# VH-VL binders against a9kqm9: the designs that were tried, part 33

Target 1, 255 residues: a9kqm9
Amino acid sequence: MRIIISPAKKMVENIEALPVCGEPSFIDQTNQLLTYLKSLSYEEAKEIWNCNDQLATMNFERIASMNLKTKLTPAILSYQGIQYQYMAPEVLEKDQLEYIQEHLYILSGFYGILKPLDGVTAYRLEMQAKVNLSDKKDLYEFWGSLLYNKLREETDFILNLASKEYSKCIERYVTEDVRLVTCVFGERKGEKVIEKGTYAKMARGEMVRYMAEHKISTMSEVKKFDRLDFSYDENLSNETKLVFLKGESNVRDRK
Short names: E, the ipSAE of ESMFold2; O, the ipSAE of OpenDDE; V2, 0.75 times the mean of E and O plus 0.25 times the DockQ between their complexes.

## First folded at step 15 (VH-VL; framework fv_emapalumab)

Design k05 (at its last look DockQ between E and O 0.31; V2 from the best seeds 0.00; counts 0 for: pae O 6.1 > 2)
Fold by OpenDDE, look of step 17:
Parts: structure tokens; C-alpha cells; sequence
Structure k05 (fold): chain C 255 residues (1-255), chain A 120 residues (1-120), chain B 111 residues (1-111)
């Protein structure tokens, strides 16, 4: 089993708690992107980053001096956001860290795909960013099937906890011999399931933590997730989608 | 080769102050957290204080909190321990210890220690 | 917070095997790594075991570490005991609150 999650927009440098244990699998492609970003004007870069002037200035200066080999932070500790807050990687125990190091991948516009303890530098580049590099018109084309192939080499089962924007780079290339299952965290509104971004991010982080705590390896175990008032709904789920509803109780799954 | 050399120990009266130094070499000093660990005569090891590589995070044992201050100068590859309001129970050999770069929190290298004696 | 408890002393003859225990008072011993340090008389501590059972370079394979969740303890085992192994041995662990925790130490005498 491999688990995929989205990165966060905000990143920090924190090399204190955990060691960097690896190098991003596609560091050469990342270097290519870095070189490209360094070649851009402020206006061009700002357009790609799609942020305010303050953030654009900060990132422009960051890119200008960026070195992918120095000042590295473990990926799992670098990303800051609700998902990572609830994952709480900084307080994971040793066996939990080992679990995520083995099973968890972080998708990234800049690095492509990361293991939790890969060394990264702070960046701003979302997967949906419009990047014209070589003959590629965006990062989806740039990465192509590379990220999926990386996963495929290791597993025939992918648990998708990533947002749609990032999971697209995997979903497009899924082959018949690989089972990709997406977790949906939402609320019931009539016959529809509404996903609220904040709660979904919380749940995704908590799910990763839950899986690490219990060393989850099967779909049936994933279905037992019951944190943050979420519970599995069998009727809304199928072979490719696990639906968890907030505020509802599934008596069968909580016995 | 990693080397840690403590200095600054000596005899001081109760209520006095002392500043210890630890000169580090053989590794990228700023990349590693450092700690002070002390050992009273004939007693065991006691962790005293911790400082992160950048110096941004510091932690203290309850026994020294408010009295001791750990700091570092990465440009000089030196670790410091400012000890104020010293007590007799602070008498110990003080070791400079380097954190290992691994999963757990452990010390991979120790200095030779410097003796601090607090006595009237 | 937790404490690590060690026997005050152990003794054994050369060539034999000795085990030093380190018991955690609360929380699971398996949740945080345990280290072992050797301190010979008049010398500074040196690391002999880290992360439960890893040996630094230069430490002979006579030294080994283990954990026992049932007794909530870690153990340092020294096989083929040598005179040079006579020393004080300290176990150490950590948590987010205390950061570092040492055991009380065990004096090993080689008879």
C-alpha cells in the first residue's frame, strides 16, 4: 500500500527534529524547474505563483538564491497547513514515523513526489500552476506518468488522500493492475455529499495519523476510521471511493 | 574527527555565576543540536539543557530553569552555558554533548567535561 | 514524564554474559528509542547502543540492545565479558516534555 497526500502552500525550515534520510526521486526534474523559475521575471513568476505582492517578492528572492542541496528540511516537517497539523508529524513515535516513511508519499508541483524524510527546500509552486517549460504547457504534462510509475513500481494499491488537483497526476495514468481508492470526507446534504475544504484537510491528516498509529494495511481497516466525528458510509462508497460522513454514526463499523 | 572541548569550570561560591564554553570541531556545528549534561561526584548523568542547531529552540531541566542559559555562536563553533545563582547541588562535571543525526534523540559524541564546584 | 530505573550494580566473570535492565516507569518503552552509554572510570561517556539495538562504529558486536514491551524495559547485553567492559552504563530515552531522560546508571564489575 502507498498513500498519497497533497502538499501545503506554506513551508518552513525545520531541520531540528528529524533527519533528512533521502533525496527526492526526481531531483533532476526539480532542478530543471528551478532553472526555469530562475529565468523568469518578477511578473512572470508572480503570475505562476498566483499570490500577492508580498508573497511574490519573498518567493522571488527565495528562488534567486535557492540551492536544492542546502538548508534541507524533511518534507513531512516542512509543509505547514491544516492537514499537516492534524497529522502532527512532529509528535509521531518511532514506529509511526517508520510507517509513513514506508507507505506515505507527498505529491508536489516542484518535487513531483516525496517521501516524508526527503530533504526539501521551501518553495511555492502548485501542481495546477501554468508553467511553460520546453514543450510542456503545464506541470501535469511536465511530470507526465513519472509520478504514477514511481508508485506503480512499489505497489498495486494506492490510497488517495490527495486533493483532486494533485491526484490528477496519478489518476490519469492508473492501469488495470493497480487499485486506486479515493477517500472522501464530507457531510450529507440530502442525496449529496458536500466536502468542506477545512474539514477534508483535517480528516486527511488525521487519517494518515490513524493509519500510522494502527499500522493500517487493508481497506477494511481504513474503513474503521472514526475520528473527527467521521464515519464510513458503505452505501455511498464503492470499489474506488470510500466515503466518510461527518456527524453520522455507522453502528456496524463501530462495534 | 569530532572534537568537543569544554572549558570555564572552576570553584565558585553559592549564589555566584559561571560561564562554560564548549569548542566544537570536526562537523558542521550549526547543523546539530547540542546539550549540556552534568554528573555530580559519584552520581549519575543528568541532562541540563538543549539548544537547536540554529539556536532558535532551547530547553532546560526543571532543576536549572530560570538560572541557566544555553546559547551558541555558530560562527565560532562554540556552545555556552551561563550559570547564575549557583547552588551546592550544581556541583558536577559538565559535559558538552552532540546529538546524533538519526531517528532518535541520542548523543553520539561527548566532551571530556569541565568540573564546576560550588562551595563556600 | 517517566523515569528509567536500572540496577545499581551487576557483576560477572570474564567470558560470561551480563545483562543490564532499564525499566520505564510510565508509557511504552517501545514508543521512544533507548540508548546506552558506557562510562569507564575517570572517562567521559561513550555511546555503545543507540535506537534500541544499533551499534556505533567501533563498538564490538559483543554489545547488543533489546526491548521487552511486556516488562516495559530495555536491556543491554554484553557477551564475552572483558575486563575493559568494567564501567558504568546508562540508559537514556526521551520525550517531548522532558526531552532527555537518563537512567540512574549501573556499575558493572568484572570479577
Amino acid sequence: as target 1 above (255 residues)
Amino acid sequence: EVQLLESGGGLVQPGGSLRLSCAASGFTFSSYSMSWVRQAPGKGLEWVSYISGSGGRTYYADSVKGRFTISRDNSKNTLYLQMNSLRAEDTAVYYCAKRGYSWGFYFDYWGQGTLVTVSS
Amino acid sequence: NFMLTQPHSVSESPGKTVTISCTRSSGSIARNYVQWYQQRPGSSPTTVIYEDNQRPSGVPDRFSGSIDSSSNSASLTISGLKTEDEADYYCQSYDSSRHYVFGGGTKLTVL
Scores: ipSAE 0.019, ipTM 0.591, lowest interface PAE 6.1, mean pLDDT 92
Fold by ESMFold2, look of step 15:
Structure k05 (fold): chain C 255 residues (1-255), chain A 120 residues (1-120), chain B 111 residues (1-111)
Amino acid sequence: as target 1 above (255 residues)
Amino acid sequence: EVQLLESGGGLVQPGGSLRLSCAASGFTFSSYSMSWVRQAPGKGLEWVSYISGSGGRTYYADSVKGRFTISRDNSKNTLYLQMNSLRAEDTAVYYCAKRGYSWGFYFDYWGQGTLVTVSS
Amino acid sequence: NFMLTQPHSVSESPGKTVTISCTRSSGSIARNYVQWYQQRPGSSPTTVIYEDNQRPSGVPDRFSGSIDSSSNSASLTISGLKTEDEADYYCQSYDSSRHYVFGGGTKLTVL
């Protein structure tokens, strides 16, 4: 089994000074993107980052001085946000750290796909960013099937904990020999499930931690997730989607 | 040169309060989690509390939970331990300890310790 | 909760080899790394082994650490004993519920 998760927009360096272990698999493609970004004017770059001048200035200076080989932080520590707070990677035990290093991948518009302990430098480039490279019209076209092929070499089962923006890079290429199963974390509202973004991110991070703590390797074990007051709902789930409902919603579905 | 200097120890009555400080230098303080570890007279080492580099994550030993509060001021390179509702069994030398550069959980530097005596 | 059990004391002659054990009471010793600290009388602890068998810079190679899964224990071995090695030695591990856990300590006497 392999697990995919989204990155975060906010990144920091060395907030927990812990060693890197490995190099991003697609560093050559990252170099192409870096060269492209360095070629942009400030206004062109600001449009791509879709942010205010304060953030754009910071990122413009960051790109100008960026070196992909120095001043590296483990990817899992560099991304900041609620998902990563609930993962709490800096306090994973030895066997839990080994688990995520073998099973977890972080998707990235800039790096493609990352192991948790790959060394990264801080960047800003969301997968939906409209870049124009040679014959490629966006990052989805740029990455093509590379990310899926990497996963397919290692597994016939992908657990998707990423947002749609990022998981599209994998979903578009899934073949019959690989199961891709998406976890949905929400609340029942009438006949539909409503995802509240903050709670979904908390649950995705907690699911990674849960799986590492229990060395989860099967679908049946994933279905037992019950943290943050979520529980699996069989009636809303199917072969490609595991739905977890918050609170008392599961009681209403008992017949 | 890494230095950790504890201060604030002393004699206090049961039920009293005391605040320990640990001044850190010689490393990027905000990049490392810190702990307090205590040693009662003639006894072994006992971990007391942990705080992450950012200060956003804290843990406590069960024996002190609810009575002690760990904190840090990264702008002053200082670690703190606020000790309330002190008991005789809290009598110990208190060390501040720095997490080493490793995914393992070890301390690479220790302060000299500060003695806290809780006695009526 | 687990505990780490060490012998209360060990002794050996200068130039000889001593081994100090550290046995985990429940759960595998391999769940996390084991560290070893030396504390000379009147002094703060210092690290002699981390990550089971790694030596910090400046620690002599006559200090070594090992793990024995069959006995669920870690060991600190000191060869070529010197008078300066006389100290208390603590093993330490970590878990998600108790966090840092120390053994009870072993007093090493160099006769």
Scores: ipSAE 0.707, ipTM 0.864, lowest interface PAE 1.3, mean pLDDT 92
ESMFold2 (binder alone), look of step 15: mean pLDDT 92; pTM 0.933
OpenDDE, look of step 15: ipSAE 0.006; ipTM 0.517
ESMFold2, look of step 17: ipSAE 0.424; ipTM 0.726
ESMFold2 (binder alone), look of step 17: mean pLDDT 92; pTM 0.934

## First folded at step 17 (VH-VL; framework fv_emapalumab)

Design m01 (at its last look DockQ between E and O 0.01; V2 from the best seeds 0.00; counts 0 for: pae O 13.0 > 2, off the site)
Fold by OpenDDE, look of step 17:
Order: sequence, then structure tokens, then C-alpha cells
Structure m01 (fold): chain C 255 residues (1-255), chain A 120 residues (1-120), chain B 111 residues (1-111)
Amino acid sequence: as target 1 above (255 residues)
Amino acid sequence: EVQLLESGGGLVQPGGSLRLSCAASGFTFSSYSMSWVRQAPGKGLEWVSYISGSGGRTYYADSVKGRFTISRDNSKNTLYLQMNSLRAEDTAVYYCAKRGYSYGFYFDYWGQGTLVTVSS
Amino acid sequence: NFMLTQPHSVSESPGKTVTISCTRSSGSIARNYVQWYQQRPGSSPTTVIYEDNQRPSGVPDRFSGSIDSSSNSASLTISGLKTEDEADYYCQSYDSSRHYVFGGGTKLTVL
């Protein structure tokens, strides 16, 4: 089993908390992106980042002096956001860290795909950013099937806890011999399931922690997730989608 | 020291063409967007055209759109303005202006300007 | 699309304080930064204020910028007016559609 999650927009530098244990698998492609970004004017870069002036200026200066080999932070500790807060990687025990190092991958517009303890620098580049690099019109084309192939080499089962924007890089290339299962965290509204971004991010992070704590390896075990008032709904789920509903109890599925 | 030096101005008849140049020095030319700003005699400042550092993006004022073309040669640190179908109202001092490096969009350096006179 | 309106002229004696207004016709004045340029007679413009209230190196602290959202206007204030401050002053802002927008300019006369 491999688990995929989205990165966060905000990143911090923390080189002392945990050791860097690896290098991003596609560091060469990352260097290509960095070179491209360095070639842009402020206005062009700002357009790509789609952020306010303050963030644009900060990132412009950061890119100008960026070195992908120095001042590295473990990826899982660099990303900041609700998902990562609930994952709480900084308080994971040794065996839990080993679990995520083995099973968890972080998708990234800049790095492509990361292990939790890969060394990264702070950056701003969303997967959906409009990037014209060589003959590629966006990052989806730039990465192509590289990210999926990396996962395919290691597993025939992918648990998708990533947002749609990032999971697209994987979903597009899934082959018949690989099972991709997406977790949906939402609330029931009539016959529909409504996903609220904040709660979904919380649940995704908590799911990763849950899996690490219990060393989860099967889909059946994933279905037992019951944190943050979420519970598995069998009727809304299928072979490719696990639906968890907030505020509902499913007695049958907890047997 | 940043320097911007415009050239190419002169007298031209209505309907004629003229090409302005701006030689830049003292900074990494390709890293900064450049603009042309003009000023008619006794009048205010009017933005004319913008070009990004790489030259990939250009913008024009409505008053010159379709007639003027902004371009740059980063290997020569030179900004250009090709002016076609010139009109009397195009008479002005034309300044090349460098974008500042900060949060917003402003000009931090201006050239001395070159005078373009459109008259029969 | 918007316009920036300035008074045509202002005048004051040396040592006094003058304020030049720049009113935005539509949209919030706080949406985009406002800059101020000084143009002395026979010279090219120079930047005296950028991003509402920032001063470039070499510009004295007698020059200051401010924004008033209630009147949808920006202001350039010059304290301790000197003869050398006699010039035309232009406000400028950014429009995503037009890129750059200048005010009509204000002639400052030092009496």
C-alpha cells in the first residue's frame, strides 16, 4: 500500500527537528522547474504564483537564491496547514515515522513526489499553476506519468487522500493492475455528500496518523477509521471510493 | 548606476513611422519589465506600452493599440518602440521607464526622453 | 477602468505644508498601490513616493504619502516647503486591464 496526500501552500524551514533521510526522486526535473522560474520576470512569476504582492516579492527573492541542496527540511515537517497539523508528524513515535516513511508520499508541483523525510526547500508552485516550460503547457504535462510510475513500481494499491488537483497526476495514468481508492470526507445533505475543505483536510491528516498508529495495511482496516466524528458509509462507497460521513453512526460497519 | 537613454525621436509627417530606442545599463535588463510613457507639450504623463522582462507579455494603451509595437533585445540591453500611422496627437516626449523591484507596479527610473513631433 | 483626478495647481509659501490629492473615480483606492512622481521644469519625472507611503533613497522625509478610503483618495504631503519643490506632481496607480494609470498632474508653485 502507498498513500498519497497533497502538499500545503505554506512551508517552513526546520532543519533540526528530524533528520533528512533522502533526496527527492525527481530532483533533476525540479531543477528544470527552478531554472525556468529563475528566468521569469517578477510579473511573469507573480502571474504563475497567483498570489498577493507581498508573497510574490518574497517568493521572487527566494527563487533567485534558491539552492535545492542546502538548508533542507524534511518534507513532512516543512509543509504547514490543517492537514499537517492533524497529522502532527512532529510528535509521531519512531515506529510511526517508519510507517509513513515506507507508505506515505506527498505530491508536489515543484518536486513531483516526496517521501516524508526527503529534504526540501520552501517553495511556491501549485500543481494547477499555468507553466509554459518548453513544449509543455502545464505541470500535468510536465510530470506526465512519472509520478504514477514511481508508485506503480512499489505497489498495486494506492490510497488517495490527496485533493483532486494533485490526484489528477496519478488518476490519469492508473492501469488495470493497480487499485486506486479515494477517500471522501463529507457531510450528508439529502442524497448528496458535501465536502467542506477544512474538515476534509482535518480528516485526511487524521487518517494518516490513524494509519501510522495502527500500522494499517488493508482497505478493511481503513474503513474502521472513526475519528473526528467521521464514520464509514458502505452504501455511498464503492470499489474506488470510500465515503466517510461526519455526524453519523454506522453500527454495522463497526462490527 | 541605472541609466536609460532614449533616442530616435524627430520630426515626422502624419501617417509616417518612427522607431524609438532606449539603451539601458546599470542593472540586469532582462530581469525587469520596461514601459514607454509619453508627455505631450504642456500636458500630463500618459502610459503608452509595457513589456515584460522576457518580452513574452506586452500591453498597450488604447490610444496606440494597433499602431505601436513595443519590443526588446536583451542581448543589447535595448528597448524599442515602433510607431506606425503616426498622428498629430502622438506628438510628445517619450520616456522609457524601468519597473521598480517591490510589491507593486511603479517606475523607479526614467530616461531623459526623446521628442517626437508629428506635423505636416 | 478608473481615472485619477488631481487639482490642477496648488501654491504655498516656503516653510509651509501643502497637500496634493489624488482621487480614484471607481473601485477602492486601497486596491492598488499609489505612487507619486515629481517633475521639475525641463526635467524627467522622478519617484518621490511609491506604494502609498514609501520613500526612495534620497527623497527627504518632508515628503509623505497617505490614503483616505473614505474619500477614495491618496495624498502627497510636503512639509517645510522649499523653493526646489516647485514642480509638477503626478499620482499613479495600477489597473489590471490598463496596467498603468496616471493622474492629470498638479503644478505646485512656491510663492
Scores: ipSAE 0.000, ipTM 0.485, lowest interface PAE 13.0, mean pLDDT 92
Fold by ESMFold2, look of step 17:
Structure m01 (fold): chain C 255 residues (1-255), chain A 120 residues (1-120), chain B 111 residues (1-111)
Amino acid sequence: as target 1 above (255 residues)
Amino acid sequence: EVQLLESGGGLVQPGGSLRLSCAASGFTFSSYSMSWVRQAPGKGLEWVSYISGSGGRTYYADSVKGRFTISRDNSKNTLYLQMNSLRAEDTAVYYCAKRGYSYGFYFDYWGQGTLVTVSS
Amino acid sequence: NFMLTQPHSVSESPGKTVTISCTRSSGSIARNYVQWYQQRPGSSPTTVIYEDNQRPSGVPDRFSGSIDSSSNSASLTISGLKTEDEADYYCQSYDSSRHYVFGGGTKLTVL
């Protein structure tokens, strides 16, 4: 089994908890994207980053001096945000770290797909960015089936904990020999499940931690997830979707 | 090359306060988490507090929660420990410790220590 | 939470071998890496073993670390004892409820 998660926009450069162990699988494609980004005018780059002038100036200077081989941070420590806070990778125990290194992949517009301990540098490039390289109209076309094929080589079962923006890179190419199953975390309102974005991100991070702590390898074990007052609902679930509903009790604080 | 230099220890009455400092050099300070570890006279080592390289995460031993605050100033390469409501059992040598680059959570460099004595 | 228990003292003659144990009270010793520190009188601790059995640069190969899951313990072994090995030795590990746990320390006397 393999687990996919989204990156985050916010990144830090540090190595405070874990060493780098490995190079991104598609570093050559990342080099192509970097060369392309370095060729852009400020105005062109700002449009790709879709941000204000302060952020655009910072990222324009970052790209100009970027070196993909030096001052690297493990990917799982570099991404910040509530999902990563709830995952808390810097305090994983030995067996839990081994589990995520084998089973967990982080999707990235710039790197494609990352193992948790792959060395990265901070960047800004969301999967939805409009990139015109090699006649590809966007990053979805640029990456094509490469990311799915990487996963397919290793597993016949992919657990999707990524946002739709990122999971589309995989979902478009799923073949009959691989099962892709999406976890949904929400509240019941009538016949709908309503996702509250912040709680969904918390649950995705907590699910990774739960799986690492118990070395989960089967769907039946995933269905036992009950943290943050969520529980599996069989009636709302199917062969490609596992629905977890939040009860009325308060969300339990992880710290 | 790596140096950690503690200061700010001394004699203080119970209920008093002290602020310890640790000046760091010889490495990229902001890249590494730091800890305070103490050793009471004639006793073993006890971890006190942890702070991440960015300063965004802090953890404390149960014995000091609510009384001690760890902080850092990455522009000055300095680690701090604010100790309030001091008790006799806080009497110890306080070491500044740097996390090593490894999968094990270990300290590769230690400062010389600064003595804090809490007595009436 | 767990404790790491070490013998209070050990002694042995120069040239011989000594082993210092470190027993974990709950949960498997293999769950997390074990480190070993040496502290000479009046000095700060220094690392002699990290990640169960790795030596930092400059630590002699007569220092070795091992894990025994059946006794739920880690061991520091020092062969070819020298008088400069006389020191206190601490094992250390970590867990998710606290970042760091030290053993109580072992005073090694070289006779």
Scores: ipSAE 0.036, ipTM 0.613, lowest interface PAE 7.0, mean pLDDT 89
ESMFold2 (binder alone), look of step 17: mean pLDDT 92; pTM 0.929

Design m02 (at its last look DockQ between E and O 0.04; V2 from the best seeds 0.00; counts 0 for: pae O 6.8 > 2, placed apart)
Fold by ESMFold2, look of step 17:
Structure m02 (fold): chain C 255 residues (1-255), chain A 120 residues (1-120), chain B 111 residues (1-111)
Amino acid sequence: as target 1 above (255 residues)
Amino acid sequence: EVQLLESGGGLVQPGGSLRLSCAASGFTFSSYSMSWVRQAPGKGLEWVSYISGSGGRTYYADSVKGRFTISRDNSKNTLYLQMNSLRAEDTAVYYCAKRGYSFGFYFDYWGQGTLVTVSS
Amino acid sequence: NFMLTQPHSVSESPGKTVTISCTRSSGSIARNYVQWYQQRPGSSPTTVIYEDNQRPSGVPDRFSGSIDSSSNSASLTISGLKTEDEADYYCQSYDSSRHYVFGGGTKLTVL
């Protein structure tokens, strides 16, 4: 089994906390993207980052001085956000760290796919960014089937804990010999499930931690997830979709 | 060179409060988790509390949970321990300790310690 | 929750070899890495072994660490014992909920 998760926009450099153990598999493609980004004017770059001038200036300077081989941080420690807060990678035990290094991949618009301890530098490039590189009009075309083929070499079962923005780069290419199963975390509304983004991110991070703590390798074991008041719902689930619902609480915070 | 300097120890009555500080230098403070470890007179080492490099995750020994609060200010390179509802058994030398660069969790540098005495 | 148990004291003559044990009460000793610290009287602890058997720079190779799964213990071995080795020695390991656990300490006396 392999698990895919989304990155986060916010990144920190956590040099010297945990060792870097590897180079991103597609560093050559990352270097092509870096060269492309360095060729952009400030206004062109700001448009693809879709941000204010303060962030654009910071990222423009970052790209200008970026070196893909120095000042590296393990990917799992570099990304910040609610998903990573609930995953809490900085306190994983030895066996749990070994588990995620074997089973977990982080998707990235810039790096493609990352093992948790691959060395990264901070960047800003979302998978849905509108790049125009050679004959490729977006990053989905740029990455093509490369990321899926990497996963296919290693597993016949992919557990999807990534957002649609990122998982789309895998879903487009999945073949019959690989089973892709998406976890959904939500609340019941009639016959449908509503995902609330913050709770979904919490649950995705907690699921990774749960799987590392129990060394999960099968779908039946994944179905036993019961943290954050979520539980598996057989009736709303199917062969490609595992639905987890928050318990009996139906009270929502006022909007 | 890595340096850790604790301060804020002293004599306090049972039920009182005290705040310890640890000034750090010689390394990228925000990249490393930090801990407080204490040693009662003539006794062994006891881990007290942990805080992640960002400050977003904290853990406490059961003996201090609910009474002590660890925090850090990464802009000032300073680690703190707020100790409330102090008891005689909290009497100890308190060390701040830096996580080492490794796959596991150990302390590669320790401060000199600051003595906290809880007595009436 | 687990505990790490060490002998209270050990004594040995200069030039000899001493071994200090560290036994884990529940769960496997191999679950996480074991560290060893030396604390001389009046001083802060310093690391002599990390990651089971690694020596920091400056620690002489007569210090070694090992893990024995059959006894569920770690050991610190000091060969060619010197008078400056007289100190308290602590083993340490960890888990995700109680992040650091120390042994009770062993006082090494060099006769």
Scores: ipSAE 0.065, ipTM 0.645, lowest interface PAE 6.6, mean pLDDT 89
Fold by OpenDDE, look of step 17:
Structure m02 (fold): chain C 255 residues (1-255), chain A 120 residues (1-120), chain B 111 residues (1-111)
Amino acid sequence: as target 1 above (255 residues)
Amino acid sequence: EVQLLESGGGLVQPGGSLRLSCAASGFTFSSYSMSWVRQAPGKGLEWVSYISGSGGRTYYADSVKGRFTISRDNSKNTLYLQMNSLRAEDTAVYYCAKRGYSFGFYFDYWGQGTLVTVSS
Amino acid sequence: NFMLTQPHSVSESPGKTVTISCTRSSGSIARNYVQWYQQRPGSSPTTVIYEDNQRPSGVPDRFSGSIDSSSNSASLTISGLKTEDEADYYCQSYDSSRHYVFGGGTKLTVL
């Protein structure tokens, strides 16, 4: 089993907390992207980053001096956001770290796909960014099937905890021999499930932590997730989608 | 079965150059970082140089920095160490070592080593 | 930058327990994992302990590793000592600057 999650927009440098254990699988492609970004004007780069002037200036300077070989931070500790806060990788025990290192992948616009302890530098590049590189129109075309193939080499089962923006780069290439199951975290409104971004991010992080704590390896075990007032709903779920609903008392009483 | 076989060692004069090779088999060579570790006669182990799986990252001990160059050809499953400006203190058995894929930096497999002797 | 210091030699009789220490000169020993390598005379090093206390496949459970933060040291313990355990033992750690750091090695003699 492999688990895929989204990155965060904000990144920090912390080279001392955990060791860097590996190099990104597609570092050459990352270098190509870096080279491209370095070639851009401030205005062009700002457009790609789609951010305010302060962030644009900061990132422009960062890119100008960026070296992918130095000042590396483990990926899982570099990303900052609600998902990663609830995952709380900094307080994971050794066996839990081993679990995520084995099973967890982080999707990235810049690095493509990362293991938790891959060494990364801080960057800003979302998967949906409008990048015109070579004959490619965007990063989805740039990465193509490379990311999926990386996963496919290792597993026939992918648990998708990534946002749609990032999971697209995997979903479009899924073959019949691979089972991709997406987790949905939402609230019931009538017959619909409403996903709130904040709660979904919390739940995704907590799910990763839960899986690491219990060394989860089966769908049945994933379905037992019950943190943050979420519970599995069998009726709304199917072979490709696991739906967890917040505040549902009927599922809590599963005897 | 993982195998690492060093070659290229020999006698060289001070200031001379030598190129070591390490032929690897039994694992996906490009997926693992490799290092050279040397051992002077009757002395301990000393890390010399590191190269990442793709070859994109290299590190050197201060004692050899600027003189030695680590490289690899993943198409040939071979690790190299170009040694220039050799000194008497570089005399040692040179081991190629494979990094274990875990949380710590450690070597899970070692070659048999090749002897480099720097002497006038 | 730090150094790892080991005793030059230790000796013990067969069947007994021996401990080899590895002291880090600066920084916390717990910050980076410690490994132990065995080198028999005329042979290449082999890993006996990695990541403080993990044993590779094939290494007997007589070998164990531990960390003592109070003394800033790691220890290799060999119980039920056998003649075949006679070897040089090296501790090893790593840092961001040097990447790999070895101790000076300890010669274990089985009496």
Scores: ipSAE 0.018, ipTM 0.566, lowest interface PAE 6.8, mean pLDDT 92
ESMFold2 (binder alone), look of step 17: mean pLDDT 92; pTM 0.935

